VH-VL binders against Probable complex I intermediate-associated protein 30. Designs and how they scored, part 21

Target 1, 227 residues: Probable complex I intermediate-associated protein 30, of Arabidopsis thaliana (Mouse-ear cress) (q9lqi7)
Amino acid sequence: MSRFRSLLQASVNATKKALTWNVEEWVPPAEKHIFKFHSKEDLKKWHLYSDSEYGGLSSASLEIPDKGDGSDCTGVFSGNLSVDLSEGSKWNISRSGFCGMRSKKFDGFIDLDGYDAIALRIRGDGRCYISTIYTENWVNSPGQSEDNSWQAFVFAPKDSWYTAKIPLARYLPTWRGNVIDVEMEMNPGRVLGMSLSVNAEGGAVGAKSGAGDFRVEIDWIKALRLP
Short names: E, the ipSAE of ESMFold2; O, the ipSAE of OpenDDE; V2, 0.75 times the mean of E and O plus 0.25 times the DockQ between their complexes.

## First folded at step 10 (VH-VL; framework fv_ifinatamab)

Design f5 (from e1 with light chain T55E; at its last look DockQ between E and O 0.45; V2 from the best seeds 0.00; counts 0 for: pae E 4.6 > 2, grease 19.2 > 18.9)
Fold by ESMFold2, look of step 10:
Structure f5 (fold): chain C 227 residues (1-227), chain A 123 residues (1-123), chain B 106 residues (1-106)
Amino acid sequence: as target 1 above (227 residues)
Amino acid sequence: QVQLVQSGAEVKKPGSSVKVSCKASGYTFTHYYMHWVRQAPGQGLEWMGYINPYSGGTKYNEKFKGRVTITADESTSTAYMELSSLRSEDTAVYYCARDLYYDWGSYPAFDIWGQGTLVTVSS
Amino acid sequence: EIVLTQSPATLSLSPGERATLSCRASSSVSYMHWYQQKPGQAPRPLIYDASNRFEGIPARFSGSGSGTDFTLTISSLEPEDFAVYYCQQYSSYPLTFGQGTKVEIK
């Protein structure tokens, strides 16, 4: 009596397909490109900064090297971290020795709701860098929107390509250089911009730190939905 | 040379609005928050709020009950403060001030101030 | 809201004397700053983060303190130092200033 078994199996298969199909329709893509670093046009989306803007001597650049191969173009964020001040600097800076790159403001925001992590594909120098996400505030009062910044360390292994995956939950809320001692969750649906920075203090045991050259190649930045 | 230059003095009637401008020069406008602080004649300093010119994000002192609107025009490096429903007690000198903080390597402090704009609310 | 209370309200002194100005906060302050203001002028930044002088500020100005109690000291008053001095906290919004201490010529 093989007819009954065939009918039962067909019913199970139809149910599996329906469930699989419905689940896949509800779930956002597993990853989403946020930034690419493959052309000079891609790099125009970024502003560079350093302590030189107020009397420090650090320098930074972001460029696409052209070696004539043309097939493998990645952005290079590089420069020099100096704890020295320019002669005649007009103020005392105690947090010198930093460089960074900050994305130009988006038109509107990027919606990362449904994603769990930021991924950076990098080839570094053994330093820790700081990843910063800027979000629009939760609306608590009409006519007010305060900025939030969220920061996490990202280690850039020396001379090897590495995909740093940073859960959004590991980004800590910061205010004016301090981690906020309040339990808060990031609003991933309202991302206004991002930055990547580095400073002479370092950030992890065993990572390179201190003044001197820095260099990290960046392929892309994506949002991920983790399994 | 970093400087903030504000619009000229204004005389306003109660119930009207005033919009004061603050033009920045000598630095990258979007890197630094811009704050507004006022001072009534013979009195102390009162913080009104700020704008982040990078994001357009703002924060206001609740004392003003939503009467303050702070904006920025990146293309002209100019911040604006508008105060509505003016009262006689809003007579004050209004200052813009640059906040030094923009990243891990600086302090939150007001290092450069505009020259001030006198707003007189009378009649 | 952090309330800053400055004392004394007025300090009458002669050139060459030492001025000591106090600022007390209603709760602990992460960043405390000091400003000088003369009539008809914008505030002049003096001290940031309790004890650091802004560039160009003479060594006779010094700041100290932490937590809730802060002090500005002018070691030997010069004629140009007669002004109003404000403390300002940058630890929580709304940012607040003390009511000022007027240092006037005796």
Scores: ipSAE 0.321, ipTM 0.676, lowest interface PAE 4.6, mean pLDDT 82
Fold by OpenDDE, look of step 10:
Structure f5 (fold): chain C 227 residues (1-227), chain A 123 residues (1-123), chain B 106 residues (1-106)
Amino acid sequence: as target 1 above (227 residues)
Amino acid sequence: QVQLVQSGAEVKKPGSSVKVSCKASGYTFTHYYMHWVRQAPGQGLEWMGYINPYSGGTKYNEKFKGRVTITADESTSTAYMELSSLRSEDTAVYYCARDLYYDWGSYPAFDIWGQGTLVTVSS
Amino acid sequence: EIVLTQSPATLSLSPGERATLSCRASSSVSYMHWYQQKPGQAPRPLIYDASNRFEGIPARFSGSGSGTDFTLTISSLEPEDFAVYYCQQYSSYPLTFGQGTKVEIK
C-alpha cells in the first residue's frame, strides 16, 4: 500500500511543477524600435505621395543628406506645399496642399500590444504633421480583413531635436483623412503600417501653416511603454 | 497613360470557379483601392468588393456569401477576382475600377475602369 | 443597404433638349457620383461628390443635390449623350448603384 502513495505524490508534484509555469508575464521591452532613418536602405521602406497625383502641385522628397562631417545621418522629409491646381486637373478639387510618406507593407504585423505611445525623434520646421497608424481591426469587424486608419497630430519644433510622444489613445479613427464618429477601438496588435504627412491647412494653434516649404528630419520611430 | 487591362472572356460550367485579372499601369498601384463591379446582361451595376493593394485588406459584398476572393500582386500591379460555385446568374461582364486612397483629401469615386471581362456560365 | 432609385427609367428626347435625371436614396448619403455607360463599353465617370465634373466632362453636364435627392442635368443634349446614366453612393457598405436612366433619341 505504501509504494502506490509515493508514486501518486510524485506525479502530483510533477504536475504542480509543470503547472507552475511561471507565466513570467512577458513584459515587452520599455522601447520597441519600429523605423530608423539612417541609410538608403531604410528609406526604401517608404513611399512618397502628394496631391500631384490628382491635380495638385505639391511635391515631396525623402533623403539622407551627405553631411560630410561624419555626423550621424538622418532622414529628411521635405518638399513644397502648393494650394494651386494645375490647369486641366482631373479633379475639380477645392483642397490641395498635402504630402506624405507611407511605410511599405510589413512582412506580417507590428505588434504594439503592451505599449502606450508612439515616439518620433524629429527636428522640424514649426509645422504640425499627421501621424497615421494603419491596422487590421478584426476585433471591430470579426471575419473581415478591412483596414482602419488612425491619426494624431505631431508638432515638430523648429530647428530643435524633439522626441514627440503620442499616446495611442490620442489616435482618432479616420476615413480618407477625415475623423469619423464611430465606436471603434484600435487593434494595436495588428499594425500594418504607418505614415507621416503634412498639409497646408495646419493642425495646431500656433503652428506654422499654409503653402510653402516644409522640412522635418527624422531619426527614428519607436513604441514606448510609459511609466 | 493610366489604364486597367482585364483578362479575356471566360466560359465556365456551373459549380466551377473563375479568376479574372486586372493589370494596372501608369500610376502607383498601392495608392489606389481596386474595386470589382459586375453587370448582368441588360441589367445594372453591382458592387462586389475591393482590395487595398497596400495592405491586402479587403471588403466584400455579403450578397456573395464568401464566394468572392479578391487578391493583389504588387510586383505585377495586378488585381484578381475569383468567384467560386458559379451559377447561371453569375453570367455578367465583370469590371475592375480604381479608387484613390490618401490620408487626406481623398474622393471616393471610381475614376478609371477596366474594359470588362465577360464570364458566361452555361451547362 | 442604401437603395438608389433613378427616375425616369427612360427619357426620350431630341438633340438640343434639356435632360433632367433624378436619383433618390433610401437614406442620406455623403457621397453621390454619376456615371455614363454606352452599349458595349465600361462606365465612364461624369460627376463626383454630387456636383463636381471629372476632367474632360463637358460643361453641359452638371450635378446637384444633397441628403437623399440628387439630380444630373444635361443642359443641351448632344448626339453622343444618348446613353444609360447611373448614380452611385459611397457612404455605406455595400456600395450601391441606381438602376439607371436610359436617355434615348425621340
Scores: ipSAE 0.767, ipTM 0.873, lowest interface PAE 0.8, mean pLDDT 90
ESMFold2 (binder alone), look of step 10: mean pLDDT 92; pTM 0.945

## First folded at step 12 (VH-VL; framework fv_ifinatamab)

Design g1 (from f3 with heavy chain L100I I112V; at its last look DockQ between E and O 0.50; V2 from the best seeds 0.00; counts 0 for: pae E 3.4 > 2)
Fold by OpenDDE, look of step 12:
Structure g1 (fold): chain C 227 residues (1-227), chain A 123 residues (1-123), chain B 106 residues (1-106)
Amino acid sequence: as target 1 above (227 residues)
Amino acid sequence: QVQLVQSGAEVKKPGSSVKVSCKASGYTFDHYYMHWVRQAPGQGLEWMGYINPYSGGTKYNEKFKGRVTITADESTSTAYMELSSLRSEDTAVYYCARDIYYDWGSYPAFDVWGQGTLVTVSS
Amino acid sequence: EIVLTQSPATLSLSPGERATLSCRASSSVSYMHWYQQKPGQAPRPLIYDASNRFTGIPARFSGSGSGTDFTLTISSLEPEDFAVYYCQQYSSYPLTFGQGTKVEIK
């Protein structure tokens, strides 16, 4: 009689241990830091691109200015948008006047699952910028490692620090910089990288647009859970 | 000068695998998609798939039923196409081709091609 | 998949003559391109997005069309223009090519 009770108790204890998987619902923190722009090392995580690669004349820089006042250093993405093309351009470009900065590919993925928005702490020039998220498309293309791009506009107010919050739901599927009408779902759990870009065509009513200088100061980029 | 240079001709037995390389130069490697296209002798062009060297994202022609693997090495600016379970019908010239990719206003066309790699599958 | 049918299969013409090549798609295509291929060479891009010449392509080459019907025209054939021409769609996957039109010397 005694041996049977011990086996039952062991099974109950094993089942209790299995059930006490405290699914501690790992609630992700309210904020997840993604990028900082406080050091030269931080800036090495980014690559610049512009239409100059394709025969345009736009230029961009990403730097941390020496403020000399001991104040916190932030990154400055700036340059000039030109709608002109270089003479004799061999490149197949239909539109000029764009610049961007793109992050290096993450080692693995940034998991934005459980977050509601991307936030950028920025001080802008009154232009509308484009935030791009790159994801692996395993949801929409099972078994394939296809990449997707998602874009949303971000307004950067002039002369004041502003925390722009872009809900993930506002990001639209894009193909080669164009919004596409497809039934696609973002896989926020598999973010490969991000970019911030600007073009002369503009993006929002009332925002500064056209050729000329652009400048946006960036403190950080985070993912946020919205209340 | 923008150039795609492919590896040399291959002779393979049925059931084996072949890996063809395509070295890119004269441009930023991860700003362009790399496609693979093959052409059987006296036949037309057949698209096999592409890779985005930046993301590592790939898309394949389902016709190859998972026999194709496309990879890229950013450090060497080289794309690779591996075809497994080779058959006689896989005898073809294989081309890599660059597709312009940027996030604003690109036309999806193959503007630069490799010289081609002949793969012969024979018993 | 989108099937591209080119016609004619072979076009025999003399230098100086006009060549008209057709490409028909089984469904509507957003991006149609044309390539030239000479024997023993890789394809060379000619036309992108139906009607735009790639850089360095002579003005005698022109493209037109939309939807399902596309045309490549060579206004006056030069000796170097005798080749195989392929249309290619980049509207949907898998990407597909036409079977080619061979332009040969009469």
Scores: ipSAE 0.776, ipTM 0.879, lowest interface PAE 0.9, mean pLDDT 90
Fold by ESMFold2, look of step 12:
Structure g1 (fold): chain C 227 residues (1-227), chain A 123 residues (1-123), chain B 106 residues (1-106)
Amino acid sequence: as target 1 above (227 residues)
Amino acid sequence: QVQLVQSGAEVKKPGSSVKVSCKASGYTFDHYYMHWVRQAPGQGLEWMGYINPYSGGTKYNEKFKGRVTITADESTSTAYMELSSLRSEDTAVYYCARDIYYDWGSYPAFDVWGQGTLVTVSS
Amino acid sequence: EIVLTQSPATLSLSPGERATLSCRASSSVSYMHWYQQKPGQAPRPLIYDASNRFTGIPARFSGSGSGTDFTLTISSLEPEDFAVYYCQQYSSYPLTFGQGTKVEIK
């Protein structure tokens, strides 16, 4: 019968729709917000640091600027990088001229399994910044929990809003700010925190470097699943 | 300004356990590793392990075979070292020591030490 | 595990004399540090990364060496310098210390 064939096709279509709908519900979203920088409450999720903790003279701030003319309200990470030491201090640190902002530890962790990149929406000063991701071991040994640190450069173009997309695979394992010569991949399933930092020395060829002022506006940080 | 203040001396019996505290002040506690080092009477220094207070991650000297547990409480800026199944050979002064910082510098070193805690294990 | 062997075990000297302390590692060390310890006190940081003085350490203290052979020199001993000195490596886990060199008054 002709109605039988039509009813069978409708049943198959409904089943496909239901299965498609369930599969789509289980797939992680294409984007995941990690941090926003739109309010003073958002900024309280961060601790600032600099070489001033060790006798250096660098300074940093993270602020929401006052509105004056209806401008955007975003977080501003800014300060001064100095290679100078405080009076009477003997140099006992091998690296100076640095500032950073490190997130307070998450309550638990963020699972980025299924995401391919970190995206930062920034308006910078032409310097390279350093993005750091802190992870827990992929397989925990009973009784021990170790961390891993992973770093990548982030170029912040001068005076233009830019979305920096950094593949997770581009983050290199580091120990105390030095790249470890080991072939391994980040474990994205156990992200404990993140940081963004800047130093007077180093960075990409052609980027601004050296002592002096730094400034980068930050809108948000997200994880992306790339197409 | 930066200080590490440890708990007082303890006398313990063999087979028991001890937990020594190390309260930090004058710096951001979870930005630095905290190490534990012991020194038996008339002897040298022996590294026991560390904790990263930010992550809770630890590493231990295998000599202790899982008898040592290092923890940290960020809300009180205090690190703890617990040594179980005590033996007479565990009689020592136990020190906490701050690693200069965990995320920066090519020269890791212990720049601040606690005053030490004498643990005596005697029958 | 990197074993650090210090020599001599004891160095008996008078104030004003030059002290030379040796630390030898069983394999190459990337970070070698020196500490001073007086009776009843915690170790005091002296030298980091072989040759750099910690903040507040007098210029009479100097360090040298690389690879497996390291030296601490006190150019002219002061009364407060009579103590035990330890070398320490931070190249691989477990972190290890030398057994110490006691510098005592003769």
Scores: ipSAE 0.417, ipTM 0.725, lowest interface PAE 3.4, mean pLDDT 83
ESMFold2 (binder alone), look of step 12: mean pLDDT 92; pTM 0.946

Design g2 (from f3 with heavy chain Y101T; at its last look DockQ between E and O 0.50; V2 from the best seeds 0.00; counts 0 for: pae E 3.8 > 2)
Fold by ESMFold2, look of step 12:
Structure g2 (fold): chain C 227 residues (1-227), chain A 123 residues (1-123), chain B 106 residues (1-106)
Amino acid sequence: as target 1 above (227 residues)
Amino acid sequence: QVQLVQSGAEVKKPGSSVKVSCKASGYTFDHYYMHWVRQAPGQGLEWMGYINPYSGGTKYNEKFKGRVTITADESTSTAYMELSSLRSEDTAVYYCARDLTYDWGSYPAFDIWGQGTLVTVSS
Amino acid sequence: EIVLTQSPATLSLSPGERATLSCRASSSVSYMHWYQQKPGQAPRPLIYDASNRFTGIPARFSGSGSGTDFTLTISSLEPEDFAVYYCQQYSSYPLTFGQGTKVEIK
């Protein structure tokens, strides 16, 4: 009994001491902006891609719409998903009907050490999107820098602003778009880039799927420290 | 057109190093991994390693891990392979090859190859 | 490391004949690819994932197999098909190639 009570008491006291100091000085802020989608300059940080690199017919855009109200300045990722291939293409690909946006390479890395989740503020079309994080490994072979990709689904509810909060632990390691059966831990201190994508096939049960238009408005992407 | 153009043939002394370049054109350079493969005279193909030009991440064949360095320069769309401590058995044609797949692309395979660079190591 | 063994080492045939090339893996592979190579040239991609032709590859080339046993077939040899053919696995690192099968004019 006395050991358990002592341990519980010590834990409570340590928490109290942490709360008597300015959290902003000792702990990273609860939120960290990673990307904003409020201006054309913000959008220049992104490259678009699609199955058109393989002879597919999907198309995408990322733009700030010119609406009559300045309060509606958010990035719109939109386009058309097609599972069709261009005439003369004999390329047999397993994952046609996709579009995405990938952050441009930047100097250094994004340091998310001390954060637990990625949050995306979106207004979507009822489709399921894919969030990808690219990181360096924790441990590298001498003289080289090894990397991984990590993916999670992001549901974008139709016509409503929604903050999707995705724990970093929910991101799964992937290889060429497939989850790999490897026990790995993401290195959040060395994030190299991010992407958001959509596929005509797949996604969560009950989400909109299939070829056709897609549209998601994006306000921002943040890292969160969860309570 | 999508193509990979490699640097010219080289003659090297044992113990020196060689750096072969592979310039890509006609596609988004950092969307695809770049591999290096060599072929000694009269022999088969041997995989050396790859680089992810987006991240700079690499993986090497353990046979070469201590002597091979693969790099990329996105501003010039060029990958490089450096082999150090050269020996006569390193005489080979060295190829770069584009990996076909990325996140949601097609199957992992080499779809575009450079023309090859002959490296001759002799005293 | 997965070892790929190709057979036969040499296949001597005439134009118009059917060529059958074998590739056996030391353990099961997920992705097997085939390449053609002529002297002084880079390997030419032929077949990916056992049975799919790369863009521009004529229909006379076909591939089959799974697990450890794979086959490349050229239904009717053309003069330009006399070359060395390599299989290659993309299932585990290090990536490996077979030693090649030379298809030559009888």
Scores: ipSAE 0.368, ipTM 0.714, lowest interface PAE 3.8, mean pLDDT 83
Fold by OpenDDE, look of step 12:
Structure g2 (fold): chain C 227 residues (1-227), chain A 123 residues (1-123), chain B 106 residues (1-106)
Amino acid sequence: as target 1 above (227 residues)
Amino acid sequence: QVQLVQSGAEVKKPGSSVKVSCKASGYTFDHYYMHWVRQAPGQGLEWMGYINPYSGGTKYNEKFKGRVTITADESTSTAYMELSSLRSEDTAVYYCARDLTYDWGSYPAFDIWGQGTLVTVSS
Amino acid sequence: EIVLTQSPATLSLSPGERATLSCRASSSVSYMHWYQQKPGQAPRPLIYDASNRFTGIPARFSGSGSGTDFTLTISSLEPEDFAVYYCQQYSSYPLTFGQGTKVEIK
């Protein structure tokens, strides 16, 4: 009779120990660094795109200017938006006047679970930019990896450094650059990449819009937990 | 010049697998989805699935019940379609076709097609 | 899935005549495209989003329609226009094609 009790107690104790996994609720740090723009190596993590790839005339660059004053170097995303099309274009586009920079694919996923917002430290030109988050949505199709894009506008004030905080909840589901009316929630735990783009149509009332030069200086991109 | 060049014709036995390649050139590979479409002899077009080369994300036609696997190699700008458990009914010309996925100003249409790859499944 | 039904199955016409091809969807579609296919060739894109010609497509080709009913029109058939034409929807997955309309010489 005594040996059976000891085995049961050992199993209960083992189960109790297994259940007392103090899930120390790993509280993520208040901020998570995602991108910095301080070196040429940092810039290599990004790929530029514009309507010029399919018949437009817009152009973009991502550079770290040599300030010569020893000040901290930051990335500059700049270029020209043109609403014109090249003559004889063989491409099938309906709109022109946009440029963007997209991050290279992450090795794995960026986990934004536990964070409330994306923050960008930027110095802009008075335009609205578009922040895009790309996520994998594995829930919708078992065994398939469907990509989703989520977009939010970012106002970049002219001539002043500004930390733009975009709540994750403000990102809207998009398809092919258009907001779609679907009841979808972002899976922040499976972020594949990000982009920053600008177009001539603008994004906010009062912001600079239209064809012409654009420029935004970027220091860093972070995820934030909001108080 | 923008083009999609597919691998050559294949003859396979029932129950085997085939992997068809589609090499892209003349454009940025990861800016376009790559779709696969097949056409049985004398029949219409059937969509099989796509891959986003940027993310590796895929979507398949459920009709194939998991027999289709689409992959992409960015380093070689090549997409692949593998079809397993081949049947005689899988005899078809298989096409890759790109779909512009730019976030602005594009339409979801197949603007460039590969030349096609004949896969014959015979005992 | 959205079923696309094209009509007629075969259209026999002479050069210079007008061709009208119909594509009916089982449900409303947001994006309808048209492709041309000649024997032994890959499909060639003709029309995107119901009514827009792809670059290089002659003006004699036109598309119209919305919702469930779409039409491809060839105003005056040229000898090179005798082919099979497919409509394709990109509104929902799985993506689907019509069964095709064969335009042949009378």
Scores: ipSAE 0.705, ipTM 0.862, lowest interface PAE 0.9, mean pLDDT 90
ESMFold2 (binder alone), look of step 12: mean pLDDT 92; pTM 0.946

